# VH-VL binders against q7z443r523to685: the designs that were tried, part 12

Target 1, 163 residues: q7z443r523to685
Amino acid sequence: TSLNMSTHQLTITVNVTSLEKSLIVSIDPDSPLLMTLYLGFQYQPNCTHFHLNITLPKDKVWQKDEEYTWVLNPEHLQHGIGTYYITAVLSERQEGAQQTPSLVSVITAVTQCYYWEIHNQTWSSAGCQVGPQSTILRTQCLCNHLTFFASDFFVVPRTVNVE

## First folded at step 17 (VH-VL)

Design Vk5
Fold by OpenDDE, look of step 21:
Structure Vk5 (fold): chain C 163 residues (1-163), chain A 122 residues (1-122), chain B 111 residues (1-111)
Amino acid sequence: as target 1 above (163 residues)
Amino acid sequence: QVQLVQSGGGLVQPGGSLRLSCAASGFTFSSYGMSWVRQAPGKGLEWVSGIYSGGSTHYGDSVKGRFTISRDNAKNTVYLQLNSLRAEDTAMYYCAKGYPWGRGSPDYFDYWGQGTLVTVSS
Amino acid sequence: DIQLTQSPSSVSVSVGERVTIDCKSSQSVLYSSKNYLNWYQQKPGQAPQLLIYWASTRESGVPDRFSGSGSGTDFTLTISSLQAEDAAVYYCQQYYSIPYTFGQGTKLEIK
């Protein structure tokens, strides 16, 4: 989904139905933008009231698709099952950016890392978490053990309000 | 006009150290990432290290743990500290300018320094 | 790491002729409709010079006879009409992933 950024901020609404999975938020502008994302639970956050924030693009990445991706692990979503709001506040355009209105693509997904627990004959996420280098294209799994790993990936329905 | 002027380098014995400097002018240095790229005699180009505008650093596997990239924005200068030098580190070293996207990623080499020769030999 | 393989490794061409140099990447360098691939020209005793960025955009001051094309994993640098001063080594380079990597180079000689 592409949105025309005509205002200084947008709000992403995500219904979180599991506290065991990580939320992947991808906000990909067509031109370089500086923005700060604020996370809120059951309220619309702002720069003075939020649970967590991040500035995008990230200032250190290994691949380009990581620049505008925010990985929210279960510990970041510990507030409970329900509606989370993410407010993205635009700071300024980076040098060299086009001065035309920017389109922003927003994608939200949930994912988790699993391994095959041979004794119980089931998939388990114990000892595993989604790493910060994860994107909508790939899941980084960080585990404290060595085994055969897999991941699930689901696009989460969202509402985006441009204000 | 953009200029990158390099200094340092020279002949050093294996295990020795050198410090390379690259003085930048003609652009807002603090907004850009910078990289070092080297070229062994008669060989191709190899990316060595990069530093974001914010100071975050990356290194090639061949130099990780031995080389250190840094920057002084007040002096518009990027540095490469070469420690534990090996014969295979012998190369022409270039500094290269990045593009101001991605909060100053060191990845868009539109301008290059003149090069500094580093020779590691016993 | 992303490996870039150029072809040919060397080529000798007469002035006025069309020249194409290919660059293949081990994985896609395409993201958000942009290919993170550059082309450089390096003449003897000189630093490399940027020719093409984002696979197909000419750097300022680069002659029109130079053009870049391709997407994803396959890229091509084209010199529509070779000039004597075009004798050099040409490199493709990806900046999609760290570490940034270069092709092995293509040496272009003038017949």
Scores: ipSAE 0.774, ipTM 0.904, lowest interface PAE 0.6, mean pLDDT 92
Fold by OpenDDE, look of step 18:
Structure Vk5 (fold): chain C 163 residues (1-163), chain A 122 residues (1-122), chain B 111 residues (1-111)
Amino acid sequence: as target 1 above (163 residues)
Amino acid sequence: QVQLVQSGGGLVQPGGSLRLSCAASGFTFSSYGMSWVRQAPGKGLEWVSGIYSGGSTHYGDSVKGRFTISRDNAKNTVYLQLNSLRAEDTAMYYCAKGYPWGRGSPDYFDYWGQGTLVTVSS
Amino acid sequence: DIQLTQSPSSVSVSVGERVTIDCKSSQSVLYSSKNYLNWYQQKPGQAPQLLIYWASTRESGVPDRFSGSGSGTDFTLTISSLQAEDAAVYYCQQYYSIPYTFGQGTKLEIK
């Protein structure tokens, strides 16, 4: 979903139904810009009241699709099952970037890493977590063991409000 | 006008060290990433290392653990420390300017230095 | 790593003729409607010079006869009417993923 940013911030609303999965948030602008994301649980966060924040694009990436992606692991979502709010505040345009309006694409997804547990004949996530290099396009699985690995991936419905 | 002026190359024995410098002018240096690209004699181009405007670094596999990229924004200079040099490191080394997208990613080489020759030979 | 393969490796063409150089990537370098692919020209004894960025945008000062096209994994540099001064080695380069990589180069000679 692409949004025309006529203002300097937007809010993403996501309903988290599992504390065992990671939330992937992608906020990709059509032109280079700086933004800060604030995470809130059951309230709309701002620059002075939030649980967690990140500035995008990331300082260091391996691939371009990582630049505007925020990976929220279960430990980041420890506040509980319910509605999470992400407020994205636009900072400033980078040199050479086009001026307003800015087109921003927002995608949210939930994912987890699994391996086949032979003894129980079931998929397990034990010892595995979603890595920080994960994006909407790929899941990075970091495990403390070697087995046959897989991942699930679900686009999570969200509401975006432009303020 | 953008200018990149390089220095620090030369002849060195295997296992030796060199330090390359690239002095930048004509743009807001601190806002841009920088990269080093090398070219062995008669060969193609190989990316060696990159540094973001914020100081984060990346390296090609062939130089990891041996080369170190750094920058001094006060001097508008990017450096490449070459340690444990090997014969295969013989090349013309170029510094290249990045574009200020992302966090000043060391990509998009719109301007290049004049090159510095590094020769590793016994 | 992303490998870039150029074709041809070398070509000899007469002045005024059309020249096309292809570059194929081992994986897509397209993201968010942008192709992270550049084209460079390197003349003997000189540093490379940027010709095209984002696959199809001509760098300032580059003659109109140079153009870039393609998307995803297949790209082409075109010189619509070759001039004598266009004799050089041309490289494609991806900056989608680290390490950044170059094609092996295409040597263009004037017939």
Scores: ipSAE 0.752, ipTM 0.902, lowest interface PAE 0.6, mean pLDDT 92
Fold by ESMFold2, look of step 18:
Structure Vk5 (fold): chain C 163 residues (1-163), chain A 122 residues (1-122), chain B 111 residues (1-111)
Amino acid sequence: as target 1 above (163 residues)
Amino acid sequence: QVQLVQSGGGLVQPGGSLRLSCAASGFTFSSYGMSWVRQAPGKGLEWVSGIYSGGSTHYGDSVKGRFTISRDNAKNTVYLQLNSLRAEDTAMYYCAKGYPWGRGSPDYFDYWGQGTLVTVSS
Amino acid sequence: DIQLTQSPSSVSVSVGERVTIDCKSSQSVLYSSKNYLNWYQQKPGQAPQLLIYWASTRESGVPDRFSGSGSGTDFTLTISSLQAEDAAVYYCQQYYSIPYTFGQGTKLEIK
């Protein structure tokens, strides 16, 4: 699960099969690395052609497991069901005396927040959203109502290519 | 040679304000997060506030809403604005250099300033 | 918030002896095979100085007699052959989650 990323970029390929679930992309380097992720629907993105980007580690987090986590909600994935590509590119602004290579691990998962709808005796996602503090270790559920809630979490297959 | 030089402390009355400064040299200031840590006389260390290289901020619960951390990368300086001061804010205030890479939160404090005493009393 | 509890609060020992200082975390600080736990030394009238980061990695310039160990919630700083200049207060500090917190300190005195 560990890849050498020092002078390369990574391409992550994820098949999205639902427009209702959030995609969690976790990159776990063995040391802090500054990088930019680019999202593309059905094409490999780069720094000039992408739907959405993020810089990691995130500018504001509360715990270490949040730093290299990209939460892509359904509004970010509204381009369709199908193959999404994520290109992760190391920043040239890295600081360090020797510029040592780093190993990275990549996990992708989908998650969705549910609450128990008492009157219908069923699980519903209405009024709930997966929040930005979500990681592969926990799902933050932000709901506009005060009811019992839960989330599902499934690690999904992904393909990672080092370039 | 990394150096953090602090200024701006002193005696102030309860409810007053003070601004602490920490001038940095010997490293690429704009690439590092910075923090303030305080120590009341005869007491232990308390993390007060941090600022990421990109400008995002965090505060300890005891100072949230009263203190403001900021940075000026052109001057290589981090500031702590202390408002609505209380007697319990009396402490030595240290600035500290965070992790060397990226915009991430500080991982550890490898260099510390000399300290600036803030005394809040009537 | 993650609370760190150090033990003992104070210790007085002779030069050349082995000293251990424990730090117990209220929550795990382990993520991705790293423990986000530091040790600092503070000598009288000085700012703290970093000794150990990632629980067991010595900062450059720190003598080999200082070592850190432990994982998850239980951590130990060891001084294997105490020197007179090691008289100080020692603090553990977690940097896993905000707010970052310190142990209450352990005062080490030379007999």
Scores: ipSAE 0.396, ipTM 0.738, lowest interface PAE 2.4, mean pLDDT 83
Fold by ESMFold2, look of step 17:
Structure Vk5 (fold): chain C 163 residues (1-163), chain A 122 residues (1-122), chain B 111 residues (1-111)
Amino acid sequence: as target 1 above (163 residues)
Amino acid sequence: QVQLVQSGGGLVQPGGSLRLSCAASGFTFSSYGMSWVRQAPGKGLEWVSGIYSGGSTHYGDSVKGRFTISRDNAKNTVYLQLNSLRAEDTAMYYCAKGYPWGRGSPDYFDYWGQGTLVTVSS
Amino acid sequence: DIQLTQSPSSVSVSVGERVTIDCKSSQSVLYSSKNYLNWYQQKPGQAPQLLIYWASTRESGVPDRFSGSGSGTDFTLTISSLQAEDAAVYYCQQYYSIPYTFGQGTKLEIK
């Protein structure tokens, strides 16, 4: 999903329907944009009123697809099931600054890690969580045990507004 | 205009230590990541370590725990501390200018220093 | 780790001929419509010089006889009309994921 960013701010709205899955927010700008994302539950956040924030691109990555990815685990979404708002505030950088609109794609998805629990012969998430190197291209699973593991991945509905 | 001037190479015995320096000029050093890339005699290129403009670091598997990259933005200099040297570390070591966008990642390598030879021999 | 395999390992050709050098990546290096794959030229006794970045974009000052192509896992460097000064070793390099890796090199000699 692509949009034309002609301002320094956009808002992403996503409805969270599970408190056990992690939310992945992926922003794919056509040029190297600096931005700060603010998370709000059932309200539009800003730089002075938010539950959680992140700066993108990240300070350190192991793969390029991690640079503009925000991983929100269940503990980050503990406010409940419902509508979450993400306000992305763009910062212009002189070397990458553009005097024209930039194209940005936004994808949101949910994912969860599972392992095969041999005693109950079922998939479980106990002792596993989605790691910070997760992206829309892959899910990092961090488990406190060595077992067979798997993950699911679903792209979810979102709306995007530019201001 | 862009210049990367290296120093600190030489002959050292196995188990020894050495510090390489790379002094930069002709660009805004603090905005760029920097990397070290080495080349054993007659061999190909191997990325050794990189440092973001903000100071975050990465290391290749062959040097993790033995080498330390650092930078001094006031002196426009990147360093590579080589510890517990082995014969396989014998190589020409190059510093390379990284990418300024975003957080100044230590990749791209559009400019390279002249190289400094490190020889590890008994 | 992403492995890059170049072919051929060496080639000997005459001035004016077309040369192709291939680089195959063990994993895709494509993200955000960019291929994180560079080509370098290294002449004897010199540091490498960047020729091509993002697989196909020529670095400033590089002659137009050098071109890069390919996407994902398969990449090609082409020299359309070889000059005597092009004798060198050529390397591909991925910068998609840590550790950054280089191909083993292709030695280009003038007959």
Scores: ipSAE 0.578, ipTM 0.828, lowest interface PAE 1.5, mean pLDDT 86

## First folded at step 18 (VH-VL)

Design Vm3
Fold by OpenDDE, look of step 20:
Structure Vm3 (fold): chain C 163 residues (1-163), chain A 122 residues (1-122), chain B 111 residues (1-111)
Amino acid sequence: as target 1 above (163 residues)
Amino acid sequence: QVQLVQSGGGLVQPGGSLRLSCAASGFTFSSYGMSWVRQAPGKGLEWVSGIYSGGSTHYGDSVKGRFTISRDNAKNTVYLQLNSLRAEDTAMYYCAKGYPWGRGSPDYFDYWGQGTLVTVSS
Amino acid sequence: DIQLTQSPSSVSVSVGERVTIDCKSSQSVLYSSNNYLNWYQQKPGQAPQLLIYWASTRESGVPDRFSGSGSGTDFTLTISSLQAEDAAVYYCQQYYSIPYTFGQGTKLEIK
């Protein structure tokens, strides 16, 4: 994962190596900030050309750590294995929240939900998906069955700080 | 159980230096931001410095350029290096744990260390 | 910087009585329906303890008699029925922007 900065934009580059796992993106400013994230596959997206977008912070969240987190499930990454680009366009800060310089922390991680398949004596992800309320610290697993669940989690080694 | 154990305080002359330590346990330290908050004798609370889980640092204006916050995730410890100490830096220094949201911000203080007294006097 | 002003600075109240402490922010700490304000309790010789976060959410283990209210620039900590152990200094704190700042504190004494 890499980050390119512009005056009012952040570009996150993520190499997706599996279509079975979910990508967690956390873009957290040092103070409240409105931003729109655009997803692109093998191109740098913008406000007019993108596959998917989201506005952060989320309007309603169950927990605080969700407000600046974007969960991209396999269906959102259906374009294939390769390089995905996320462009975050920063909006104007509200009065009092504006700081110069501003600092943004970016963390990306890959995760999946698993359950123990007793018959095969192995972990399986069948019937399970990562929920939209997942964060860097917590994985929400949504399954269509009731079993013992677990998750794997890979955090990108480098945390990117943007000023 | 979450615990924050502090050390490194003491008496120092103006212009001197100290290094405070705060050893954390009972939570995934690397995922959380940490802060230092100080309290002069008989006074209120003052945020001194904060460090994100990702390592980004911030400082209060009164200590900027003199204090340095850092962390060692392998040791589950956050540090505060106090340089060029002044009499007005005399205070009880607390380390505080951030809220467990994804960015690891040093802004919630749900757990505190026991405090370390720093006295700057000639 | 965001300045927080508490009122009163000190108050003496009898056990069982209702207590309200106000915190006024120099600017709004409201963003996207969230108020970036905490309340802390500090008893003598102890570190502060978190009581309320997000202006109105009670921290785990905090008695029900403590509640937080308000939005934007005006906030209130309420103790519905004061207990002897509630003698302490109370602080509001904003985390809307860096630097984080505290109110000057309100000393609550028991009559």
Scores: ipSAE 0.033, ipTM 0.620, lowest interface PAE 6.7, mean pLDDT 88
Fold by ESMFold2, look of step 20:
Order: C-alpha cells, then sequence, then structure tokens
Structure Vm3 (fold): chain C 163 residues (1-163), chain A 122 residues (1-122), chain B 111 residues (1-111)
C-alpha cells in the first residue's frame, strides 16, 4: 500500500492479496474537503475511466468517523488479485475563502468478518459480510445468523500535504 | 450576510400540531445541512433534528416519531413538523446552519435564526 | 449518547479578571486529530452564538480574549480579560455522534 500526490489529486496504491477480505480506505483531511475517489484495477483511474467511485464525505453516516471511509467488499474487488489504484480528486474551497494547504492522512486496512461455527468448531465467514458502517476503528458485520463474531485488521497509515 | 428568518409557532393544546419554517438567505442553501435546536424556558439547549444537504434526516430521542424535518431547496427553506405535542415540548425553537462541505459534514451551528416560541398548554 | 458536563454551573467575576469553564465528555470526541467540540455564547433574550469550533478555533469576529483548549474528553474555555458584555451562558457541544448534545450550561455573571 502506497500513495502519490499531485496538485489537486492523490493516488493510493493497494496490493490485494486475498479475494475474501474487504478493503477499508480511510481519508482524514485536517480541514473540510470534498473529494471523489475512483477505483481502477491495474491502471490509474480518472473521472472518465474507473471501475467504481464514491463522493466523500458520505451523506449517510451515523458517526463522524464514517464520513471519509470507503468500504470495498470482495464483490467490488472481483477484478483479481493484484494492484488496485485509487485516485482521489480534491475539490476547491468556497470562492473568497482563505486558501490554505490541507494535511490529509490516508489509512488502508483489510478486514473480514468471522464467526465461530460451534458444530464444526471452525471459524467461518459464511452468511456474513463487512457492512458500510465499518471504519478503521471498528468492523460492522452483517450476518444472516446470530453468533460470536470477530474481525482482523492490517493497517498502513500515511500522511500527505495538499494545496 | 447569512440570515435565517423563522416563522410559525404559537400556543397549542397537548396532542396538537404546528409547522415551523426557517427561510435562509446569504449562502448556497442546497449545499448545507440544517438543524433545529430547542430551549425550554430557563433551561439549556437540546438538539432536536437535522437534515443533511443530501436529504438524510436525524432526530433526537425525545422527538423521534413525532417530529419531521424537511427542506425545500427551491424556496431555501427548512421545515419542522411538530405532531403529537406534549407539555415538555414547550420551548424556543431555533434553526441553525452548518458549514459549506455539507454531505455528512460537522454541524457547527455558526448562524442561528431568531427563534420561535412554541407553547403547549391546555 | 455522549454526555457533556460543564463546571462550574455558575461563576461571578469582576471585569478584567480571567475565567475558565470546563467541559467533560463521557466519551472521546477526538477523531483523526480533530476534536469535535464547540463552544457557544448565549446572552439573555438572544440566540446562541458560535465562539469556538474544533475545540480551539475561534469563529470569525470572536475577540481574541476567548480561547479554547483540551482534547479527547477534557476541554476548557478561557476568557482572559473579562468584559462586561461577556455576561452570558456558555455551552459546550459535541458533534462527534448523533444525537448531538450540549453541556448543561455555565452562567457567567459580572460582580
Amino acid sequence: as target 1 above (163 residues)
Amino acid sequence: QVQLVQSGGGLVQPGGSLRLSCAASGFTFSSYGMSWVRQAPGKGLEWVSGIYSGGSTHYGDSVKGRFTISRDNAKNTVYLQLNSLRAEDTAMYYCAKGYPWGRGSPDYFDYWGQGTLVTVSS
Amino acid sequence: DIQLTQSPSSVSVSVGERVTIDCKSSQSVLYSSNNYLNWYQQKPGQAPQLLIYWASTRESGVPDRFSGSGSGTDFTLTISSLQAEDAAVYYCQQYYSIPYTFGQGTKLEIK
């Protein structure tokens, strides 16, 4: 996982090594920013060529740490194992506002929901998926059954400055 | 110059209904979330309801299921429909504006309306 | 729900003195280096007015005698050289979690 910056864009590179885990991309600007993220497999996406996009901050959130979080489930990553690129396009501030550099932190994490299958005494992800309210601080598990749940994380934090 | 001009309010009996209005000017209304905050006489502030620029609504526990917030971007107006009013709903009701990046953005209440009084008494 | 507790509940001080008002949150309101806590001033018969957001950033037009500090769960509003017009009720407010909540208020009176 890595990132690269240009004037009003940044690129996040993520190496996906498993098709069973979900990718969580968390962006934390130090001041209010509007942005659109574009996902591409094996190429750098832009606003006209991408697999999937999202506008941040999200408008369907319960808590502030959800606003700049993109949850990519295995179905979103079914293009294969390999390198995914995310281009984040940052918006300009309101006209007449003081223009200042913004510090942007980017954290990527990989997670999966598991439950303990009592009858087989094994961990399973069957009937469970990572929900849209997931963040780098917690995993929302949406399951068709009620059992003991667990999740794991691998986190790569980075911080960048934008103009 | 941001202005929030409120209307509505008045005296109603328990179980009655009112609709409060808040007309906005001086900013791009459709880009901002709006909230209602109330204050019972001699008491502190209570957040009542909010509506994001994208239309998502949220409610405080004490009003959930009875109050409905809505907005009309063509009229730059946010509304609060108050149903099934109780004596404890007696308060000054304020509308308030948030910050410019309004999709799920922080609700800094940087501009407030003048307030409208709702009195619920038999 | 996040509860905010202010102290003191009231205070009476003379013009020119320094006053502090504390706000304690039942949960951290810190996320990714920002504290989601505001301070408001409400004078009698008026709507509240924003003083401080993000715990320490003054709103435009707010005199520099007002300052905010703290992080996580403990926050302080300071008025460094009290003026007669500062008599008001002061509220802290969190906007980390819905429902948004306010402290109970601190009444500041001039002796």
Scores: ipSAE 0.013, ipTM 0.587, lowest interface PAE 7.9, mean pLDDT 79

